VHH binders against Uncharacterized protein YOR385W. Designs and how they scored, part 2

Target 1, 290 residues: Uncharacterized protein YOR385W, of Saccharomyces cerevisiae (q08909)
Amino acid sequence: MRGFSGQPLSDDDNYRIEKTQRNTIPERLHFSRERNMPIASIFGTRGYFVFSSEQSYDKFKQTNFNISTLDADGVGVPLFHIVQSYNVIGKITRSSPDFYIYKYVLQGVQDPPLYSDCKVICQDKVFRLCKILYCEIYAHQGFFETKYDFFYPSKTQPVKKYQIIKQSNMRDLYSTLDGMRFRWHVKFYSDHFRLMFLDEDRLNYSNSNQKERQKPDQGKSKAPDFVIGHYTRTFSDILPRSTSKCSNLIIGEHSKPDSLGITTVPDLTQEFACQGALIHYLLHIERERK

## First folded at step 4 (VHH; framework vhh_3k1k_2)

Design a12 (from k27h with G102S)
Fold by ESMFold2-Fast, scan of step 4:
Structure a12 (fold): chain B 290 residues (1-290), chain A 120 residues (1-120)
Amino acid sequence: as target 1 above (290 residues)
Amino acid sequence: QVQLVESGGALVQPGGSLRLSCAASGFTFSSYAMRWYRQAPGKEREWVAGISSSGDSTSYEDSVKGRFTISRDDARNTVYLQMNSLKPEDTAVYYCAAYEYSFLSDFDYWGQGTQVTVSS
């Protein structure tokens, strides 16, 4: 069955994200709140848009996709715009990225730039809204696995690079961020991905560069996977719409900010949103192939 | 009609210098941010340097910071990459890319690349 798995959790399933404190889980993954981030399409545009909140998406829709004034927290502006590259020559030579993720950045007109190559979209006397090429994704299809490499060329700080790995015979996606291992787990019949922290080896904090590890201690050293987020599809409207919410990302947070605009999204949440945007696009491509 | 043409790639000895040029035609060059990328055999494409459309902001990959300088000449529709203190690990095909974004759309153009070899 190729039906949607984007059914919302019931009141009886209160825990969208696991709330637990284990000694092996980093404190920055101990969440008490969650952020809902819609992924939407807009008629007449390419790709998909990730919003920082339902509130931001609703405000964006109310303005007929125009920016009449800039909110101090960036409410009513998309967070990310993901586009698939259509370059026939680049696909043959692997010379161009497979996906681009653009980021919307709000800053004061007096503030120094946080990123290079900021394109000014609009500016008032107080704020400047910029768009940057935030992330480039390269897909490498191998015999046993596909790798998706994430490059961040616009950062003024050292570039961040990591990869998502998918085994050829599985739907799950694996990544490592800041020494932490993560898995997007999905059941064969479902499009609901659970983002999990992998706490498989508590005793291995050093890179074993020289000799093979001794057999792991059985039983007591392993901890179960810890859920920190979800990707869920929403049901699409049959009738053409000016905008349509296609899916939703739910990521854990330590606290709820007073405003949920683009300036309020934690760095780690932004990275998971980039991964979720790729997951959404891959599901779209898979469905179009039929 | 839209073209980016790289030039200046050559064989140089370690410690040498090269200046790469990228000539643009068929679009409004001054409205585009410009970037240099490189790809070594058997390696992934790597971002090297970037310059904003205004020329006010530049950025570099850590491995080239302090050795490479990106600049632009909008009157000549050209972006440059000055490469100093070249190392064997700088051996790659170097690509020029141009980017422009609007609120809900994007445009990108890529060149065909120029080969840089650092070897004795």
Scores: ipSAE 0.276, ipTM 0.626, lowest interface PAE 2.9, mean pLDDT 77

Design a13 (from k27h with G102P)
Fold by ESMFold2-Fast, scan of step 4:
Structure a13 (fold): chain B 290 residues (1-290), chain A 120 residues (1-120)
Amino acid sequence: as target 1 above (290 residues)
Amino acid sequence: QVQLVESGGALVQPGGSLRLSCAASGFTFSSYAMRWYRQAPGKEREWVAGISSSGDSTSYEDSVKGRFTISRDDARNTVYLQMNSLKPEDTAVYYCAAYEYPFLSDFDYWGQGTQVTVSS
């Protein structure tokens, strides 16, 4: 399992999604396939959109939000929309988040509202496409590290979902979701991030195992990586009045759904998509600063 | 920059106790697993003890089981090795190492070591 975006990676790259070994890997990370999730810009709209699949993105390019009939699985609409606030990145603020993530949800028009704060984007006779505020991100730049706090929006009190940590002199990003530890690993001179699960059960190695892994000719890049996803940039030109694919997320999939619309994305994959959207935005900001 | 600084090494008599400390800086300590190694004169560096990033899992080389205890304090970015019932064969330079599981390569971070001598 290599070749996201249909392109093979170099033979020196270890950017691929691996099948799990059952005894040491949580069941929810047992993968049989890959989900490719394009990240795109829309002319005239701030921020970036994450799509649930290439199929969904391709359909959206044809219709935009000018949709007469909504697909039952949500094919052809975005999954997430990330927008940077007007605040300076790394500035500590208690008044407003640094990033907003909105989520698109399908709701039956005859059913009770799932969300009281739903902004209706479009609807047909059966379904309503709603946009809701899903996550608020606060960036805290410290002396040794930068922390990105992901919050559930709340009118009464904010609830922190989790945190992404980055050391000030490193590019890698670390998070913990549902007691599982993850790292987005990137090599110097590269903007390709590899999402890895960090398995603590394997710490009980013998000296022989440790010596074998420390052989100079094996190196860190040759160690067994448990890779569950990738973030890669694409270098397509942005054309005014169009949608332009900017990058891809590839995440290991637990099952093979018949459809790849917004209703088919597992909760854990949704969180990785939110993290990938932040990674994309941070890389964009970095490039804008030269 | 990434730094690991070991301290606490001393001359101690057989049966004595000693606590080693390893202070970490320049990386997110709580995201790394930590290990203690030792190297006696004329011998290869050997693994002594390990602790997971969460602190929930510990592991020990057979010769030190029941005598040594590894622990961590993430608020202080420090890993400890409590050494009890010390023997002359425990005489070595003790090193701490930080690594992200499963990467147990020479790209992981090592300290400069602290000398422990057990002698009557």
Scores: ipSAE 0.000, ipTM 0.098, lowest interface PAE 20.2, mean pLDDT 73

Design a15 (from k27h with E100T)
Fold by ESMFold2-Fast, scan of step 4:
Structure a15 (fold): chain B 290 residues (1-290), chain A 120 residues (1-120)
Amino acid sequence: as target 1 above (290 residues)
Amino acid sequence: QVQLVESGGALVQPGGSLRLSCAASGFTFSSYAMRWYRQAPGKEREWVAGISSSGDSTSYEDSVKGRFTISRDDARNTVYLQMNSLKPEDTAVYYCAAYTYGFLSDFDYWGQGTQVTVSS
């Protein structure tokens, strides 16, 4: 009866349109589903924990934080533990390192270790659960930008380091992984970050990295953006809070995994989870100051 | 009483060498991974080198790789940083840190630092 043609696109409609342009996106980012990864706090424990799935988080809660059995895929164990470091005199600092990320690793006792520096948390006759210092995050504040260096101290890690860059007076974060450029985009009044691939038609990715550093762009890129994930903050749990779900990471995946434990998380998803854990901590610090 | 005490800092000429020591007491040293950090005037504190609790794994910041060597002596509760081919840019206060972690926990301890100056 009534024609109304001037309605603005919703956030979902905008990202739906971007997804239809997949022909310009690297095949590595052609996702058919999403993984939901809760971020939670535990009362009396420093920092935050990232879980590989809702199912893994629920199982962890049900075991009352005791590891009684080791699942072959690591269901019911956290994936990452992020903590804020202290300065040399014990005060909270953003100097260097600012954050530590520990990773939980499941190995067969007969298999060669994936990491040479691996603290055994528990072991049975079949599996061992290890915790490693996976990543150190260093914040370097400049007048026009802040850089967050992700450094991997393990000898067996293939990734050495990369940077996240944030321009002054903005909340958006930019990074480059394996020659691919990414942006975590957020509106100033929102705690919802959208993880986007930045497609720069006809540009060399090496030159794109340098251009990103030298020419700050708040997402005014001429190339179409493609959404591959989300960070969303959750409302407070109403149940007794020995553990509290604080936020959720949603990252694209190629196929449904056989299991949702720590051993089934793709490498690129793990890196985005580390970035999302930092975003969560930065939001917490920002809110506590205000 | 937990203590980390750094020593060995000095004034040295470019191209020179120094060995820094960090003596630990008041905790089970062999259960802790050890790291060296430094802070130069007007700059943020930065990580320099790390060694695992077992001593089997070592890691270094890119600018010191090939020049610095971290090692530990658990019988003496001491971690060392051997610094060779020193450059003026290595001028900083050097700190050692001890850290350990459990299933849901982590702990770290820091020393008071030792001054290294590289100047002619």
Scores: ipSAE 0.400, ipTM 0.645, lowest interface PAE 2.3, mean pLDDT 76

Design a16 (from k27h with E100V)
Fold by ESMFold2-Fast, scan of step 4:
Structure a16 (fold): chain B 290 residues (1-290), chain A 120 residues (1-120)
Amino acid sequence: as target 1 above (290 residues)
Amino acid sequence: QVQLVESGGALVQPGGSLRLSCAASGFTFSSYAMRWYRQAPGKEREWVAGISSSGDSTSYEDSVKGRFTISRDDARNTVYLQMNSLKPEDTAVYYCAAYVYGFLSDFDYWGQGTQVTVSS
């Protein structure tokens, strides 16, 4: 039919898996819904903030001056804060991270501590909002590729969890999480990254995999079967303000919780949010080089 | 202090069945979703099964779907993994973890695990 009504694709359409291919895709990735996670800057603060939802971002803007009461689901506070390291000596010795990702954690005041380090941001009678060092990212620039190592010092067994690989002459980023392989695919001169699951036939880093279009740009409204998320830049809030939305991260979910605060974000979604935050920061650095 | 104690691991023959238990303490168990993970020697830790805080929703890795069943007993603060039609590939140390999405998922706490060995 002619005439696009201006409606976006439904949540279900973006993550529809063909019946004939369901057995080749892990059940963990059978999404039926989307979570929209804004990435924003805050005036006077270095780096970028990832919010758990549009609802949380909107509440943060409305209640920026009221930190005396905390929502039980963590609505109205950031999920992550990514900051680039400026320690020149540590970078030379390769002893310091290139990026820090801090996580905001909501904890009951009467509950025992879950983390050995915890910077208290605010506290009411019931909840304590803490900021912890969640992830350290180390960039290793090679001749033909750059590797980004993600380390998790706040866990009881702090070990290297995974690596993102980018080939020097390509913009695509590759990662492996829990034995599953993923690709952030972007078209030339576009800021729209599509997060894709890679089946066994697509696990190599050959140029053919990077040249193949997973979504032909010919007015198709349906996302490809293996697309499980998106990173897109926004232009709606670019004027200087106390809080400015810069981009959106959209990740698939199995269901929508009643509340979309920081306590409602699934583990895998949190990892993709960390990857998306890095992508946003790398794009910012490239644009500043102009 | 969040504490999870896995038990029930044993040596079983291929095609056998085994039930793992995970006893939880130090948090309000009924408010948390629960997961089972496993780690074979020389391999990464992998997710196996998950159950929502209400018990209404369960999820499984494709390799165990139809063979494994996750369940919970909130009165006993325990999550279970019923394993049927066991294969040598299921040989691993099995761990449980508690999470409430963004809050506890980052802690990823588990005990020493329980060893499951499937061999003839």
Scores: ipSAE 0.000, ipTM 0.116, lowest interface PAE 18.7, mean pLDDT 72

Design a17 (from k27h with Y99W)
Fold by ESMFold2-Fast, scan of step 4:
Structure a17 (fold): chain B 290 residues (1-290), chain A 120 residues (1-120)
Amino acid sequence: as target 1 above (290 residues)
Amino acid sequence: QVQLVESGGALVQPGGSLRLSCAASGFTFSSYAMRWYRQAPGKEREWVAGISSSGDSTSYEDSVKGRFTISRDDARNTVYLQMNSLKPEDTAVYYCAAWEYGFLSDFDYWGQGTQVTVSS
C-alpha cells in the first residue's frame, strides 16, 4: 500500500470503502469482505490455474488431484485454467488467440447445460463438472499501446467483448467493465498490482496535451486512489505431482458465503480473475525472456 | 504430425450456400471439440460455431444462428460448416480449430484457413 490510496485489503479483516469516497463510487463496488484467489501451476500441465479461494485450493491439494465426489459449492476444483496458445503459425498471421481461459462449471445432472460447449470432466450421482472455453484473448501490439481483447464464445447470451490497454512506456493496465473504468497499477520493478476504480471526476483532471481515455488517472489535482483488489506474486517451488502457488488475487466482495467454491464467485470478480490470470501469465513471459 | 486442412471456400452471391470441410490428421479426432472461426479484412478473428467432442452439443455466434450448421463425421475425421443465406458481411477467411481438455490438461490445433467471399 502507498500512502492513503484507499482502505487496504486483509485476509483477516473486512474490506470497507472510505466514507469520503462513497458518493463517487458505484454501489457494486461497496465491498465489506475480500476473497483470496490463489494462482497455481501443476506439474505436468500447461498454464496456470485460478482457485476460487484458499479453502478450495487446500481441498484440491488434499485430494491428490483425484476428483471422485463433487462438493455442492464446487470446493476443491479450479475456477479457471489459463493457457498460452501453441499455434506458432496463427501467432505469425495474427489469426489465433494468444491465450485461452477455460472455466470450470458445476451443474446438476438433471439440469440443461448452462453453456453451449460444456465438456463433462467428471460426474457423480448429483452433479457434473464441466470445463468450457470461457474466454479467448487476442494481443495486438502497437507502437504506442498493446491491446488485449477478451472474447466469450461459450456463453448462451451474446458474446461479451472488452479490452485491456497497456501504454508502451508503462506497466499499468486499463479496462472498462459495464461502463466502469479500472486500472491495474504497479510501480516499476514491483510485481504488486493494485486494482483501482477510476471515477468520472478523475477523467476531467487530465492535463495532458494528448488526452487518452486509457489514461484517465493522469492529470492535475489527481483524485485519491480507490483500491478494490490486488495481484501479488508468491515465492514457490515446483515439485513432481504437486501444485505450486505462484501468486494471489485479492478482490473485494459484498458478503462471505459459508463455502467459497466455484459456484460462489460473483460475475464481476470472475472478470477480474480473468484479468489477473493474464497479468500473471504476462509477468511469467516477461521474466522467462530476460 | 498434427494437421487441419480446410477446404470449400469460394466466391458466392448473396443468398447463396456453401459447405466448408476441415480434414484432421495426426491426433485422436473423436477426443477433440471442434470450432470454426473467421477473420474479415481489417477485423479481429471471431468465433463462429462449435461442436462438442461427442457431437451432442453445438453453439453459434448470434449473427450466424439459424443460417449456419456445424457437424462432424468422426469416421472421416472431418468437421463441416454448412452456410446458408450468405450475406456480404460473411466474407472472411474461415479457420477450423481443435482442442482437447481434461480436468488439468488442454491442447489446441489450428488450420491455415479457407477464403469465403460473398459479393454480386
Scores: ipSAE 0.311, ipTM 0.628, lowest interface PAE 3.3, mean pLDDT 78

Design a18 (from k27h with Y99F)
Fold by ESMFold2-Fast, scan of step 4:
Structure a18 (fold): chain B 290 residues (1-290), chain A 120 residues (1-120)
Amino acid sequence: as target 1 above (290 residues)
Amino acid sequence: QVQLVESGGALVQPGGSLRLSCAASGFTFSSYAMRWYRQAPGKEREWVAGISSSGDSTSYEDSVKGRFTISRDDARNTVYLQMNSLKPEDTAVYYCAAFEYGFLSDFDYWGQGTQVTVSS
């Protein structure tokens, strides 16, 4: 196993860590490989694009959306597109979304329509590449915290909603997905975020002998944060290009698929990609204000 | 600001003992695993010992097993390395490092080091 510091952990140390952690970590987070998902800008298009892999990004930057044949696994097209809403000073509407996330989906030409609001981007004899409104994000600035609500109105299935919470005096972001609690922890004075699973069993165990009315500061808890991903910024290409890489998301993966296109991304990884896209946009907004 | 400060390095005779300390500040110490590394002149930095964030697990490089003991005191935000039966080959600058346990763990923070010299 490779580490991001350039110095891998020893096999003995990794074995002990993995063995101990696996007993308390949900099985769906027992990762054996990593997926690199580039975040890039496209000249003349607002917002940012998340790709399912470096392979997919490399293919896309050669063709853009001018594609004669679509790959069966969706290699060479973006996974998500995040765009900030247009606002006018003095006319800011609190009831409108602050961000839109669009998802690219691959559908057989002969198959029944999968989504009613699908916009066809390109098509060959076998497949259509569709773009759907996947998620609307609403930001609520409070006195002590900012909350980002994720709504999925375009899905034909029951609406999925979750929230990202940021304390006003900290850069860390917290979320809950499928009953699991996660934290995006940032290294001080850097734009490197680590995605961590919060082991609630160990947090609760530390407090098991205490009455609920007296909850101690959770900062004293010995519960380990289990790292399952990273968000890192990259320097954009020196020369202007039609497509420029801005940052990377690295998320743990359960298995290695034969292909790394948009159809191969696990559901939980897709949600982390949406969160990472928001993090990227928030950092961009912060830099523009400075 | 995040800081790791090593101390306890000294000149000691072969067979002697030393206790190194690493005081941490500026982060939630109890959430981080801690490691000791060393670097001798003209050599690459090598891992020596590690302790999990909970303190439940420890690990050691083969050449120091049975001689060195790593421990932590979360109330004092300090990690220790007890070194017994020191040998001339243990002469090096010793560094502490903090890292997160997990599948994609990385080394977050490094100290400036403390010099240990073992000679007669």
Scores: ipSAE 0.015, ipTM 0.291, lowest interface PAE 7.8, mean pLDDT 75

Design a19 (from k27h with Y101W)
Fold by ESMFold2-Fast, scan of step 4:
Structure a19 (fold): chain B 290 residues (1-290), chain A 120 residues (1-120)
Amino acid sequence: as target 1 above (290 residues)
Amino acid sequence: QVQLVESGGALVQPGGSLRLSCAASGFTFSSYAMRWYRQAPGKEREWVAGISSSGDSTSYEDSVKGRFTISRDDARNTVYLQMNSLKPEDTAVYYCAAYEWGFLSDFDYWGQGTQVTVSS
């Protein structure tokens, strides 16, 4: 499933959300639009790229990184690049990350530097496109659960850390961001993940045996969940292409940006995109091991 | 009782056109976003097209952009997929689905599907 990237929710949908759910869901999750963020591979490059919009992905397909003029909002360049590490020559003295997430940032050539260690990808007279190491992911496999730790390296600020937890007997993934609890929920037969907010009642329900929750004739209905995003897979392209779409992320957001480039993506949406990129990579690894 | 019934599938030659319909009953159709999916034998189900509950927003899979058009008629509780310039690789069973964005029930409402075959 893909959403309607760059388009606001209808007035009727918005009214329904505000009227029926506003008192049970944090205001910061009362979204008025959807952003569709394609995940694609590039021939000859390891890993996967997350794009800020369908429009940005369509423009990138035409030019790749052969760009003479950079868009002021960063339309036509990737947002994130996730790549699995080479574990063959790992450090003896410390654990190596399992995945790296790089972020593309657009900076004015005359502006103060946002990041000191940017790799310059391309430049015009006004803007530079830089690539930075944004996040390192460490996977810890235990007997009953797998934890994915997200570290944000920084020389100046404390390293942020949160984790995604997956129980060995379930496919769902759980995380906490800014004191809010989230679940990526998937059915046994599907690769369609729904990103949901968990309040106290829904968190208690989510902690129950998933097998018990799926019984239709128990005389009690499941509490409604508020869906704030989706991850869905697509078929591989039939024709050889330099860029091939693999999956889509759909994430809710508040603002109506004038454009859908990399500079227009809200911070919370960026975090969910990083989680979705990991989900995509994990599904790819799982499918290859068939 | 929620029901989605697809129709309009047929055998058509390459370059031909078809219009698929999906009639919905048992829920408030105007409150739901509608989507078309397809599945070829031995392959996973693939998203094709989507339309918002208001009809103001549409989206398409890259391989069908410019060839397929999704629309809806809330007075008839029906969603349509107009398919032009059909290719052999469009051969699949086509399904419609309904989704309420602000609520997730355990039910994605799916129809039984309609077979489209593109062959000479």
Scores: ipSAE 0.013, ipTM 0.246, lowest interface PAE 8.5, mean pLDDT 75

Design a20 (from k27h with Y101F)
Fold by ESMFold2-Fast, scan of step 4:
Structure a20 (fold): chain B 290 residues (1-290), chain A 120 residues (1-120)
Amino acid sequence: as target 1 above (290 residues)
Amino acid sequence: QVQLVESGGALVQPGGSLRLSCAASGFTFSSYAMRWYRQAPGKEREWVAGISSSGDSTSYEDSVKGRFTISRDDARNTVYLQMNSLKPEDTAVYYCAAYEFGFLSDFDYWGQGTQVTVSS
C-alpha cells in the first residue's frame, strides 16, 4: 500500500469509537443523514449567503428573489446572510459589531408578525419572506487568543449566545453550545475544517499544554473525535457569476425531510451554519491580505 | 488495511465522456461518505463531488454541476464519477477519498489518483 497520507484505524480504535458513540455522545448528535448547505456570493452584494440545501441554492440561482410563488418550506431562498461591518478598524474606540448575520424567515400573510424589525423581501398571496437581524458578532483580539462573541440583537442590552475562541498561533476554533463542546479542526495549510464534538477526554487533551499534547501515551491509542460536520472551500477559476458558490457546509441530520427549505433546518444546525459563515468570512479576509 | 484504488482515467477529446471508479477495501464501505478531488498541474487540490454514506445526499463544485454525477454501489464497495461534456480545464489527477461521518482520525484515507487528460 502506497500513497496514503496516514495510517488506517486499528480494530481497537474502531471498538473505542463504537463505545464513544453509544456512551458519551449525546443522542441529539447521533446523525444518520447529511445536510449540504452551500455558501455563495451574489455579484454587487456585500457578504455571503448560506443556503439550507443544494436544492434551495439551485432554485435561487434561477430566480434571485424574483419569486412569484413562495415555497411553503422556503425552498429557493437563502437561510442566512453574513456581512462584515465597515467599522472593524475603528473598533478599539467603539463597541460596534464586527459582523452581522441576517436570517430569512417565512411567514403566512394571515399570521401575526413574529418580529417587529422584519424587512419584507418578497411576498405572494399566502406567504411573505422577511429578513431579520439574527446575530451580532464581536471580535476581541488578544496576544494569545481571539474571541468571537455571538449576541442576540437588542436595543437595550444584548445577551451573549456563546463564544468562539481561536488561539493566535493556531487556526482551530472552539465553542460551547447547550453545554456541549465543539471544535472546528483544520490542518496547517488546508481549508477543510472538520466540526467535532469534544467528550471529556478530548476536551482535556485540547486544554493540555503543547508538550502534553505532543507526548501521546505509547501504550494507548489517541481518543477519537466525533465528527458531525465539514466546511470545505471551492476554488473555481476566478470568473465572476451573478451567484457563485464559494464553499460548502455539511452538517449531520437525524432524518431527510421531504423538503430542504429554510423552515426545515434544526436549531443546532442553524448555529453551526452561523459559525461556518464566520469561518468562510475569516478565510476570505485572510486570503485577501495575501 | 484500508485501500482505495482509482481507475478509468484516460485521454479523451473535448466533449467526450469518462467514468471513473474507486474500489474500496479494508473497511465498512457503507459507513463512509465518499468524495472525489482533482489536482491540475500548478494548482491546489480541489473538491469535485461528494456522496453521503447513505447515498441520499450529493454535492458538486459549481463548474462540474450538470456535467458530472457521483454515485455509489455498496454491494461492490465502489464509488463512481460519471463525467460528461469534458473540457480541457477538467484535465487533472482525480483522487478518491473516504471519511467516516461521525468519527475522525488524524489521517485521511486517499487513493493514489487516476490521470484524466482532455485534449485533441
Scores: ipSAE 0.013, ipTM 0.312, lowest interface PAE 8.7, mean pLDDT 75

Design a21 (from k27h with D106E)
Fold by ESMFold2-Fast, scan of step 4:
Structure a21 (fold): chain B 290 residues (1-290), chain A 120 residues (1-120)
Amino acid sequence: as target 1 above (290 residues)
Amino acid sequence: QVQLVESGGALVQPGGSLRLSCAASGFTFSSYAMRWYRQAPGKEREWVAGISSSGDSTSYEDSVKGRFTISRDDARNTVYLQMNSLKPEDTAVYYCAAYEYGFLSEFDYWGQGTQVTVSS
């Protein structure tokens, strides 16, 4: 085992589980690389930013949005910006989301906009960097559980929506994406979340109806989990900075792209990044209450 | 440095049996999950069977369930595929593959293959 304090550099236990179950997981989850995605704050700006890579974050902190030439793959700009809503009236009437996730997209100057609500952040002769409303998160606090509804207004045909479910007395978060069940698992007093695919008894899985297979089953599952990602908090910098890295998301993916900019992030990785951004914000809110 | 060597492929009659072997070297065999794949003439390669690093978990393509059995012998650094009730559609080149830490590498160490022909 690594670290009695619960802040290991690597998780040997989860690595062992992955080796044991490697041949039983769906091949679409057999990843060949890691993507490290820093989560950072910007002084004077609300919320948190998710970057597509360490290299993109390092380039961004030198220039922020004061960029004369945009990289063709979007290196040096953030991928997502998550902001907590302060609309008290909207929350009371349940008409306002609790969190907004904005996505940065790169578009050709001469091409029609991909999204009608695109806010231009900066541009050069070839590209525009646009900011779009990507996801709205609605929190529904219940007596036994909290549900987080992820709604994608820019992907409304057909309407895309899924939930993250958290039991009231636990910190683990459960979701279903593309018929696959996932868990963000955290150990005692740790802020290290492990993203796991919930493997199922193959005989039971094949005989179960679709609704039963998609339901969270924590405490009843007999299959080991397969780790496909991590959320970890990072050390704060000693010197004051206009940008500060707060945490990291590490997500598996299939192939190494030519570069690690915002245009190179697979769709499934983008959805996990949105979940990780929420986890980061929830931890921040929880710590403020202490 | 990693090497996989398949053997045991032969011409057999329908309903016959055959045991394929894959001898591994150059890595810590007991730490790796192992798989068998096959490629029929004019078709894409398909997964046939898999066994976990511990040997406690096995998985099979639906068309071979109940007929094929995968097993491993860590003392001999060898994985086996026992094929029973062979059918003409099982005719293919069979490949052994070793899988490392799956979410990081997808390093498939492949052997040269062994030809299985089922024909009367």
Scores: ipSAE 0.005, ipTM 0.121, lowest interface PAE 10.3, mean pLDDT 74

